# VHH binders against Uncharacterized protein P37: the designs that were tried, part 22

Target 1, 216 residues: Uncharacterized protein P37, of Formosa agariphila (t2kn95)
Amino acid sequence: CDLEPQEKFRFDPEVDPQFTFGSMTTWEWLQTNPNDEFGFMIEAIKQTGLQDMYNSKTETYTFFLMKDPNWTNNGPGFFSREFNLKNTADRDPKEVFEDPAVDLDIVRNYLLYLTLPIYVDQGPDHLKTLDLPYTFETLSEDVNNQIMTIARDWNYVMQINDSPDLPTGNLGKINVPVGYHNYIFSNGNSVAHIFGLNNNGKMARRYKFGEPKMDF
Key: E = the ipSAE of ESMFold2; O = the ipSAE of OpenDDE; V2 = 0.75 times the mean of E and O plus 0.25 times the DockQ between their complexes.

## First folded at step 11 (VHH; framework vhh_lunsekimig_d3)

Design m7 (from f6 with K102R; at its last look DockQ between E and O 0.01; V2 from the best seeds 0.00; counts 0 for: pae O 14.0 > 2, placed apart)
Fold by OpenDDE, look of step 11:
Structure m7 (fold): chain B 216 residues (1-216), chain A 124 residues (1-124)
Amino acid sequence: as target 1 above (216 residues)
Amino acid sequence: EVQLVESGGGVVQPGGSLRLSCAASGFTFSRFALYWYRQAAGIERELIASITRGGSTNYVDSVKGRFTISRDNSENTMYLQMNSLRAEDTGLYYCAAPYKIRYGSDTITFKDYWGQGTLVTVSS
């Protein structure tokens, strides 16, 4: 039985933006607060005065958008890790950010860390080689948080900070699954990737934002 | 050793003003946010004001518009200007510098450095 060689299945994945919002900015989109999942992100941007950055139609950014659980989860959540605030999920975002325990400089640097000054989507343009972490500069003013690594797998799932090139980190990779996170805004000038519960703010765990450790 | 020393407390009438000071030593002052706490009799210690490295300030609602936190990095001193004092402002006021200790990627603990406190009494 001459088994005809089965044609090698060539997987040519196409990455299309899941949603294209050519007529609106990331900020404008966020304000719609889809599914009520970005209340803390919205408030964080307001409190830090970064609205213009997220509302830019002329600049090119990659934004990582953090859903509320990434802010409010006990333990892994941003507020828990950074400020030891508990049960923030039950609180109004505005009220939480007005809490004296919250350092807005840390919040600002966190948002800036979550922003790249270049366009990086889940496609092969910047992430050419599969499973290879590429290093990107962030907008963070914190010396410990000025770089981010991004890799993509064959499914175009992004892996964030899963690289030995980062100075510290027994930190698990952050997955950005295909289908949820490729939002293009302002006619393609900026792209946003949405982080859900799976990353649990792990990017912020690798480096302390804002304040250094006390030297004893 | 980290040391925080509060001063400036005293007895004042309602509507009066006080300025508290917190002298810090044993660490790089400019690198850290600092906090004011107060503790009234029979009540848990509460955070009332904070100032970041960059000078951003936050207040609890009960002191907003009346209290002002500030810092002088050249003197390693933090201040709390308290105006329009009320009876409910009575308590022991603490300066604090929290320090986070991380164990692994998922566990954190906090150590707060406190002064001895300075007593503020608002009474007619």
Scores: ipSAE 0.000, ipTM 0.203, lowest interface PAE 14.0, mean pLDDT 79
Fold by ESMFold2, look of step 11:
Structure m7 (fold): chain B 216 residues (1-216), chain A 124 residues (1-124)
Amino acid sequence: as target 1 above (216 residues)
Amino acid sequence: EVQLVESGGGVVQPGGSLRLSCAASGFTFSRFALYWYRQAAGIERELIASITRGGSTNYVDSVKGRFTISRDNSENTMYLQMNSLRAEDTGLYYCAAPYKIRYGSDTITFKDYWGQGTLVTVSS
């Protein structure tokens, strides 16, 4: 096997503090609500009781984090896709998650789906070859929706579930690519990646979370 | 703070052996792929060996069969065993931990953590 080519970059010390957070956990970072963009993510974690997972100092995780428009956009956003609940962007997150249309078990399973029990950064270790999907098991408890594929495209952006080989019933291509990569928490035990905004894509899935696979 | 510190360089005869160490601190060592680079006088730094998180190794042709990269996650240390050394192996040897981060919106930046280098001289 040939070595992967490496390019030398100019060092920028300000980038290090922005993306490497020492002993801070992902949950602690989220609660600072950077740029006021994580109100719905924070509330989802609270309402589903997953604080301890995001706050672990010792367990290895890869987290995929959603900004408020990933939750609230009509059409591509989580509330509209999973619950046909629209026009949530101007509402208090707590009120939205208490809406009777919102099934918190589905919210919880979605957060678990967006969490890997291994450390996967945007780098050459697990994702050696560009434009090639690699398969990972998530923490999802939905037996028909436990697999995530991750590919690095030619712009070094992580593309999620862009693979023809996903099992039927698994969540399909996420048409909002990762916008921010390699936020390192808990002294390197966890890494987080943050989805981008407004890519006009749709989350493609044949079946909703919590529904059994139909063989037809 | 991430630090990489090389050691074990020195002067050896052609055909001799030398073992380099790269001690790491400030991060969870077992979660990083690691690299050895070599720089001879007047030449650009050359990647010569790599080892993944899982222990898979790769080498450039000029060192295959002579050099062995390894890692000890319990001691946070990577090694380069260099056998059958030749005059052309003379140079500064650096360890590196490549890491990719984003700076600003949609900008991708590779950041490599580097050691200071350890000198290997192969001469009669």
Scores: ipSAE 0.006, ipTM 0.171, lowest interface PAE 9.8, mean pLDDT 78
ESMFold2 (binder alone), look of step 11: mean pLDDT 78; pTM 0.753

Design m8 (from f6 with P98T I101F F110L; at its last look DockQ between E and O 0.01; V2 from the best seeds 0.00; counts 0 for: pae E 14.3 > 2, placed apart)
Fold by OpenDDE, look of step 11:
Structure m8 (fold): chain B 216 residues (1-216), chain A 124 residues (1-124)
Amino acid sequence: as target 1 above (216 residues)
Amino acid sequence: EVQLVESGGGVVQPGGSLRLSCAASGFTFSRFALYWYRQAAGIERELIASITRGGSTNYVDSVKGRFTISRDNSENTMYLQMNSLRAEDTGLYYCAATYKFKYGSDTITLKDYWGQGTLVTVSS
């Protein structure tokens, strides 16, 4: 049977796709908190003790970064889904994570799920075939969340977990589109993608990585 | 219950046109790649057109320029516009919906749904 459709997210990057931050790690970049949109993710990383991972200069990761609405939306938001917490958008991130209803192990596994131990950008190197989901292992310790699927379309928009039935039976994961963007950090040559809730990803028609083959 | 139902087949003269529809139900249509197959009498089933989840289309050479595959996710329906029909286009036309994913170097089909087919006859 198919998984129930979930709300999809898009990201509008602040910089051109393929923009590199060679002088900083993903963690350091997050500390800049662009547009004050990553307060909850920053706190989540702190509360779960995963700062070293996001700040690593020796490991290669793909990070999926979650803007605050992905955490706090009263519908599909993380806190609503996992802990039935409402109106968290109006609360201080630290205060929310200290809420007795919040299980930090679940938060940790969520962040680990959002991390691949390999470099994957929206170009054709890893996602060669258009609209074909590629399966990647996550760092999650939850058996139900150890696989992520990523597909890219002709506009280099990434579709995350847009599957009727994930191979390993992933539970409760959001199907999200990710706009064309690659935030490349000196984080062990890591790359980050940003999820945006109810935002349109920036189309990157001006960029061309080559001619990908189509699924047929 | 998963269901794919083809319609629009019939008898048409050479040079004529038909529009086939494939109505889907019982699964998340938008997540599937869609395909039109056809099978002529005494011949193996052949893939003739495909449309990916993202809407990219591909055609076998014999129908390029004449056939157009499309999808409407809001209606859970796939279409095949067939123009300039030829006698060799005669056959049973099947719609299929598949979900594939890449695992390592392998492409794996997780779901594979088929319709019962609609008959297209091109004759004078």
Scores: ipSAE 0.300, ipTM 0.672, lowest interface PAE 1.1, mean pLDDT 83
Fold by ESMFold2, look of step 11:
Structure m8 (fold): chain B 216 residues (1-216), chain A 124 residues (1-124)
Amino acid sequence: as target 1 above (216 residues)
Amino acid sequence: EVQLVESGGGVVQPGGSLRLSCAASGFTFSRFALYWYRQAAGIERELIASITRGGSTNYVDSVKGRFTISRDNSENTMYLQMNSLRAEDTGLYYCAATYKFKYGSDTITLKDYWGQGTLVTVSS
């Protein structure tokens, strides 16, 4: 077999983990709602029934987590982009997810899109080539939205879906930087990265359900 | 632990049939493209059949029309139905599972798993 570039993305011994939480799972950590910034993420997981995935002690995952502005921003935020639903920032998350405009099957697939079945962290040796995007398969069940690209910019920030080679989509180009890297859970089985809030937060790029068709 | 376990090999007369199985565990089977390879004595492994995640199949010319690859995602098992067997089909048969993506013209392999093989002997 050839050497796999993506298999080199486990944490590098030369780079200490920025945040480690022992046996705590990502779901347990999220439920502490640090700094009151994850209310929408917590509710999205509850409403879609994905708690067991985020609570796994045995499976290897990379999670991308969104803070409340990544959900609620009236321009690039998730509710605005997916459902044309605005002015959600001061509403109770449960009431927002119960709004008739919100399709929970789309929310569920988006959470799966933000989840990789392999361990990928930010370290000097894991994404070694600056500005070169690497392609990863997500857990999304939407055949048009199974691929995420990750590049490391010259500031050593993971840039999600910042690739000119991504197919044209009806949601347009939404790239997002990670703001906080390497939240390590489940005794190192899982790592989480938290999207940045520069320019008031964004969702990751996604094509609307069923468009375009990706080649298999 | 990831496992691919081939079974169904054995000795068969020319013109006969065998069905090989490849049982998988330890990974998300439905997300992988699957392959059968054959290795004859003194020859490198050759790809003989493939099946994509979506069920599209391909065969090399020497087995086309005689062999059929299939997958059962509910049982995490791939099959190779081998009919009209010939002496040249003798060899060690491996299954492989590959986590590939096609993105534009590029093929990117993230994971590549192999079985240990099952022996097929075609003799009179």
Scores: ipSAE 0.000, ipTM 0.227, lowest interface PAE 11.9, mean pLDDT 78
ESMFold2 (binder alone), look of step 11: mean pLDDT 83; pTM 0.808
ESMFold2, look of step 13: ipSAE 0.000; ipTM 0.211
ESMFold2 (binder alone), look of step 13: mean pLDDT 83; pTM 0.807
OpenDDE, look of step 13: ipSAE 0.088; ipTM 0.463

## First folded at step 13 (VHH; framework vhh_lunsekimig_d3)

Design p1 (from m8 with A33W; at its last look DockQ between E and O 0.02; V2 from the best seeds 0.00; counts 0 for: pae O 8.2 > 2, placed apart)
Fold by OpenDDE, look of step 13:
Structure p1 (fold): chain B 216 residues (1-216), chain A 124 residues (1-124)
Amino acid sequence: as target 1 above (216 residues)
Amino acid sequence: EVQLVESGGGVVQPGGSLRLSCAASGFTFSRFWLYWYRQAAGIERELIASITRGGSTNYVDSVKGRFTISRDNSENTMYLQMNSLRAEDTGLYYCAATYKFKYGSDTITLKDYWGQGTLVTVSS
């Protein structure tokens, strides 16, 4: 039995490898809702009660942030994949998260999957060896979504879940480009990477949440 | 099914040459570090050569200048060119493949695959 590696996705740098936002936290930055693109991310954090995590100035995190189309995509986005909700793009984020079909525990675990309890930027300081997967534990409580691998290439592009030992997730190909990366908050306390939109709403998670445990 | 199959062993006179091959299947060969080990009779198995994912090679002193390790990712095969063979080179030669990754500051070997070995006998 061969373990098929999970489809990798790349973080392609489109901007300077590093953006510093002084003492601002990731949560505070999100509140500015740049380009009005993070409404669902903001609401997700609120509904799950994770504001303190994203607003922390003492704990060290790496956050992966997702713009609204990744949540909704008016198609096979997060809400479609997890809860079979369609046409969420035109709905108020609060209304969608209050939908009886939405399980906030799953939403919480998704956000936690998108969170590493350590500082990882796309530079050479943390991913020192090129093209070598670094394995990280996510904060997700879902047993199938507790590991993420990250490698970087010579152009600071991050390769996610590109490990020969990671099985393919049950959601099929899961890759997401990154439009922005290395948003550094709270003077180096935390860093965020922003997923791009060119993935038809397929989230970076390996498995659908709530599914039976699969062997690693 | 993961397989590593050594070949190329045999009997050779001192000063002779052999080329060992290790054919791999069942895993992503290009992502693994590769090694040649050997075990002489009554002696513990020893690492003699290694090649990284990137192609960097290392040798034990006893084989430096005589042995060359290489890999062909397109063929999923590792090689050991052995020149100027000596009686002390006699032994069972094993190929191994390991997958390494970083976890925090640690390097972890997640997979460790071994072949069955091929016998090399250097004798007059």
Scores: ipSAE 0.016, ipTM 0.265, lowest interface PAE 8.2, mean pLDDT 84
Fold by ESMFold2, look of step 13:
Structure p1 (fold): chain B 216 residues (1-216), chain A 124 residues (1-124)
Amino acid sequence: as target 1 above (216 residues)
Amino acid sequence: EVQLVESGGGVVQPGGSLRLSCAASGFTFSRFWLYWYRQAAGIERELIASITRGGSTNYVDSVKGRFTISRDNSENTMYLQMNSLRAEDTGLYYCAATYKFKYGSDTITLKDYWGQGTLVTVSS
């Protein structure tokens, strides 16, 4: 079934676990398809040619990962939001990404937007003050969507893009739920955080990736 | 929004009992460590009881055997049963909650949520 954490540490049931996977890369972990929830993420990486980034053993990254409902939900899901493509749940991911409505350059840049070239975990190192957004540059090449803010909210949940100063047209607020943070890969070179099923970004007034900034 | 709301305080005779409640909203209650603090007039707030998310309890010596902390995760509510009350138990009682997680070999505690307090007066 699912890839279990390495048993190098005895997990304390009184606190949330930290998951560490030794030399395993994020790409290797994703391909085990834990809980059968990453079929669309895996296919997105394949279709956009980003495997080497997620598979790096030497470069430092923070990855934000999307489960299948983050892609397929008929309202806030990526396909509905970016392409007006609905009813994609339970379809073969390859078939969906090959649909004429899907622009793979937009998919690629969305994955790059959800990737930071710096190590940011839920610990106090980069996110010291609760409910204070900290600004990071993403790997996105879309001039309208290059900035991510990260804060820890009152529930100690990582809040992405929860800032009143977020530029118009940028991807809106999303959350990383408790218990899905700090998946440590590549001997500590990379860390991943996983979106919750109900934590898709608010898309109001957002420009699509790849479009010029539109006047409102 | 996040809230911790205490209730059940009041005036009681020495030797009497009170049950305090702390109703929580706006966070995942079952994942938090919970605490009761007490503040007498003119002194600093002091921890008197704690309960882990797994249900393990700890008490300061002055309340051990008289007070019982408990939690009901289905109702998002923590309780403090206070028996055999004494005049020195008089004070403002606060509930608090913290989130703890594993970070390397350490256990990290993030900032606490706090209630507004409920007054307990023990007098003849």
Scores: ipSAE 0.081, ipTM 0.528, lowest interface PAE 4.3, mean pLDDT 81
ESMFold2 (binder alone), look of step 13: mean pLDDT 83; pTM 0.814

Design p2 (from m8 with K100T K102Y G104K S105G D106T; at its last look DockQ between E and O 0.26; V2 from the best seeds 0.00; counts 0 for: pae E 16.7 > 2)
Fold by OpenDDE, look of step 13:
Structure p2 (fold): chain B 216 residues (1-216), chain A 124 residues (1-124)
Amino acid sequence: as target 1 above (216 residues)
Amino acid sequence: EVQLVESGGGVVQPGGSLRLSCAASGFTFSRFALYWYRQAAGIERELIASITRGGSTNYVDSVKGRFTISRDNSENTMYLQMNSLRAEDTGLYYCAATYTFYYKGTTITLKDYWGQGTLVTVSS
């Protein structure tokens, strides 16, 4: 029995967006800091001056959000990988970002990497073909982190950077799954996806900021 | 802070030349398409020249052969060389930067930035 090619296979279950916050922006929602899990994300946005982007009611974005463990996990965490800062989990986010070892330009580029200039939810409207990686341009100013691929399966599981066309970076991780889906904000102008806790701060990127240039 | 700052404007005689500059800061210059606009007194702002990220240029008919738009990504600066200036070229010249990319058969515009303008006066 031959299987139908994936490019022609589409599954469109009748499910509503998982979370809708039409009355607020992503930034406003973050201020609620649900379950106290986004302290570092909030501070990162503040320190880099990107509040207006996350607070936009007119421009269209897709945001990928990282909970605190993705920032602070030793080894794979953002601070440990980028700045060799360990044991940040128990520190105040503001204090950590003010550490002289922290380069805010790198933090900014990281946040911009986690931002697409278009609306992409996990539904079939944008990712129509199952398990097909769609290529998007990020807002990152880092030349190594300017593209991202997104695919979804039949159960709306989103895979980020799971594409054979992407080179393997020095971080040793090719792709990451999204843990929480389709946080829709500002009456549909922007959507956020939350990385799972197993992302370990690599945040779907393949290259450490400031490392040798990718070649593809 | 995003900034576009025009310079090089001034008073010139007909047939003269000017070179305008637009210095950019606060954003990734190389990722933006760039434009020169001008606005004469009592007239709406008009696009007169454009240059893509890749360096392709376009001009309105009234300036073709006389004006040359260029960019230097290493200096985050756009230029407009204006030759054979005419009285009708008088106006406030604006530089603009627009971020666009192609997705699913559609060009998407993310952001546009504008300068404050530089005045060009062509008079005898």
Scores: ipSAE 0.019, ipTM 0.343, lowest interface PAE 4.8, mean pLDDT 84
Fold by ESMFold2, look of step 13:
Structure p2 (fold): chain B 216 residues (1-216), chain A 124 residues (1-124)
Amino acid sequence: as target 1 above (216 residues)
Amino acid sequence: EVQLVESGGGVVQPGGSLRLSCAASGFTFSRFALYWYRQAAGIERELIASITRGGSTNYVDSVKGRFTISRDNSENTMYLQMNSLRAEDTGLYYCAATYTFYYKGTTITLKDYWGQGTLVTVSS
């Protein structure tokens, strides 16, 4: 932070492959359900009515996508822990989201939280300095949880909310780093990044997302 | 698909009133600051009223006290109530939305959206 090197920071393309999909939208790609890994995300988008956002051909978005283990209690449990939803790993996603105990407004706000209204790829345009968190406004409607920070580590892996600079009440560090970067959709209007599965921790929290106060 | 659609324009006599609406879709309306602009013949487009996400309003002097901007986040709609209309209020009225926020002493603007405009004519 004290010293700025003379060398320009650069995206190193050898970290992860860059994927481009032409005019295909993120929603169109998700619906192919690659490797059968996105059943929960597809259904969450349908049940919350956010298809038009993920299907935009003209708006600029950065999406953070979750694989099924990010939703279920067999992995980091992002969705199941937030809703006290349990034993989701073998359930039909439609049954999960149609359960009257599931608050679809909270699911919707999480999807919005994982969406930025600007284009942020792994390169230096918005993330110029490595190991420095940069602040972004998400589309979350929760006034206490609207900020995401993104830092690239020295392997160019995106680390989400790993910053002391988050406002009080905002979601803290997400212990699952991005596993796959730079899925480019909608002729370059949108980019998606996919969370990894290689973390035995739980999503850090300061306040329960979508609630006025913590339930501790 | 992002849209801002203005409506409520028309022809009125001096001293009359109109209420303009700006219906929004395809984005998170409550997170945007909203604006009305006016473009009269031979004059560059000018900002005439604004409303923040929190509801704070600002007006150019020529409309202050006569125009009222408001927003209804539950209906994704912004309004401009125009009273005591005068001939110089004639023009094409645009709504606009920007996604800005203040953080750590800086203002960051992320997106600008514009409507197509609705015509207001004040004449006998």
Scores: ipSAE 0.000, ipTM 0.128, lowest interface PAE 16.7, mean pLDDT 77
ESMFold2 (binder alone), look of step 13: mean pLDDT 84; pTM 0.813

Design p3 (from m8 with S30R K100T K102V I108R; at its last look DockQ between E and O 0.02; V2 from the best seeds 0.00; counts 0 for: pae E 9.0 > 2, placed apart)
Fold by OpenDDE, look of step 13:
Structure p3 (fold): chain B 216 residues (1-216), chain A 124 residues (1-124)
Amino acid sequence: as target 1 above (216 residues)
Amino acid sequence: EVQLVESGGGVVQPGGSLRLSCAASGFTFRRFALYWYRQAAGIERELIASITRGGSTNYVDSVKGRFTISRDNSENTMYLQMNSLRAEDTGLYYCAATYTFVYGSDTRTLKDYWGQGTLVTVSS
C-alpha cells in the first residue's frame, strides 16, 4: 500500500498569458486539431459525450487539454496506465476508444478531472498571491481526483498539484508541463490550459481511477 | 468501485415507522440529484421522492406528509424517513443518483447510479 510521492511541476507559458480566440469555444477550437496533436482528446470527448460541455457558450469552465502523447504510450500514458494498452500511439483514436478494455466511465472521469467549473487563468486575478496553491474542485466523480491545486509565480509559471495539503498519489508524476496558457474562448466564458509534451505520458492526476486511496 | 447501498428495510406494522439509508461509495453525491424509488410486487417501479443538489424535495401524492427525503453530503448518505406506513407501502425500495449538467438549453445526464434495493414489508 505504498503511495508514490507527488512531484511538483512547473508550467512555462509559450504564449502571451492572454490569448483569445474570439467567440470560438474550446470544442470548436479542438475541432481544428491544431498541429494534429489532439486526436485522442477529441475522440475522448466524443466517446464520453461531453461535447456540449466543451462547446458551452454559457457555462464557465477551465479546461486542461492534453495532447496525444499524454494519452498514448509515449511513456506511461493514459491508456497504458489505466487499461494496460500498449502501442496506442500509432493507432487510430477511435479504434483505441472502442477497445473492449477501455472503460468510458474512467475516460469520462478523467476528462472531468481536467475540468474546473470556474474560470481560472494564469494571471493575477484568480491566483492573486504568488507561489500560493489555490485549491479548486474538479468535476470528477472519482473520490480520489476531486480537487486540484494551482499556483503561479511572478512570471506566470503555473504549478499544478504542488501543495502540502494533497496526499501522495499512486501514479508518481501527477502533472504535465503546460506549454500554452490562457486560451480564452467564447468571449471569456471559459479558458483552457494546454499540457505540453514533456510529460513522458504521465497523467495530470494523483490517483488511478477505480482505486480509492482517500476520501474527500 | 462505485455503489449505492440501501439499508433500513424490514417488517413493520401498519402505522409504524422506518428510516431507510442509502450510502454512496466510490463517489461523492453532493453534485447528484437523489431519488427514492419503490417497486411493489407485480407493479412497475415508481418514483416516490426526490431531492435536488440544492436540497429541494418532491414527493408523490401517496407519500406526501408521511415520507421525508433528506441528504447528508458530509456522510455521503441519503435518507428516507417513512412514517404512518401502510400496507400499500410494501415493496422494494431503491435509491438512485443522477449527475446532470445543464448546457444552455440542453440537459445531459452524465452518470446515474442505482442501489440494489431494500425490502420494506408493512403487515399486521
Scores: ipSAE 0.015, ipTM 0.277, lowest interface PAE 7.7, mean pLDDT 81
Fold by ESMFold2, look of step 13:
Structure p3 (fold): chain B 216 residues (1-216), chain A 124 residues (1-124)
Amino acid sequence: as target 1 above (216 residues)
Amino acid sequence: EVQLVESGGGVVQPGGSLRLSCAASGFTFRRFALYWYRQAAGIERELIASITRGGSTNYVDSVKGRFTISRDNSENTMYLQMNSLRAEDTGLYYCAATYTFVYGSDTRTLKDYWGQGTLVTVSS
């Protein structure tokens, strides 16, 4: 009930875009590789054995999806941050995930971190409050990286993990720009949101996914 | 499609036992807290037992020591073992599952799933 919007001052008449894909699953959509931007996401799902989750027609999920630069950018990208593995953008994704530097258990827990076990979108029925972030527990099995906060900023961008209260080992701030959210799949059983290309996350935390917390 | 399906209800003599089952599908069962509710004729539905995702249980006083809630995450099924049944236990039994979130200092239910109910009749 506190998810209801504060409808003081109808300031912006624009409605958030929604994209619907009928019975198509998120996995089926990803495999069309729209704009040639999901080669690494596709391979990550294959290498970790999570296809059935993304292909579910009956279970309810919210997925956060990464475009190739979210994986491959030197510095802010996933491979650079988690594995100090750079210059991956022009390599075949399969060869990158098979690189000895890549720990597939970390990749799997990261994909689970990007998945909520409930339907959350940026529409009239969810995330209507702009005062405080909403805090969710993800499917991650890493006790140091399980929570995700979601807020909408004043420009109607979804702000992921834009909170000072996140645990030290947690994934840091990322945004979902206008036009990148509310991709609705599996006849409304699942929704996906696509991360922006400017990854400002806290991927440089003191320990990697799945490693013990280090006290200082 | 999310489903919670109760079974195991029926007619039983006072002092008897029944085991109710709640089979779940269409959501990540292990991440949800689970509940049994009871509705007797002319009375609002009441919570009688709960089990957290970590396995901690709570009961109302009227069933404590007689009923046992449990969950099997590998089978996506919750159970209610009901022993020493009494006439006042007659009613429609519902299973429910919730996922909660935090807003500020408050915990709120984001999603609430319900079964269709199974009838338990204790008659002499």
Scores: ipSAE 0.012, ipTM 0.410, lowest interface PAE 9.0, mean pLDDT 78
ESMFold2 (binder alone), look of step 13: mean pLDDT 83; pTM 0.806

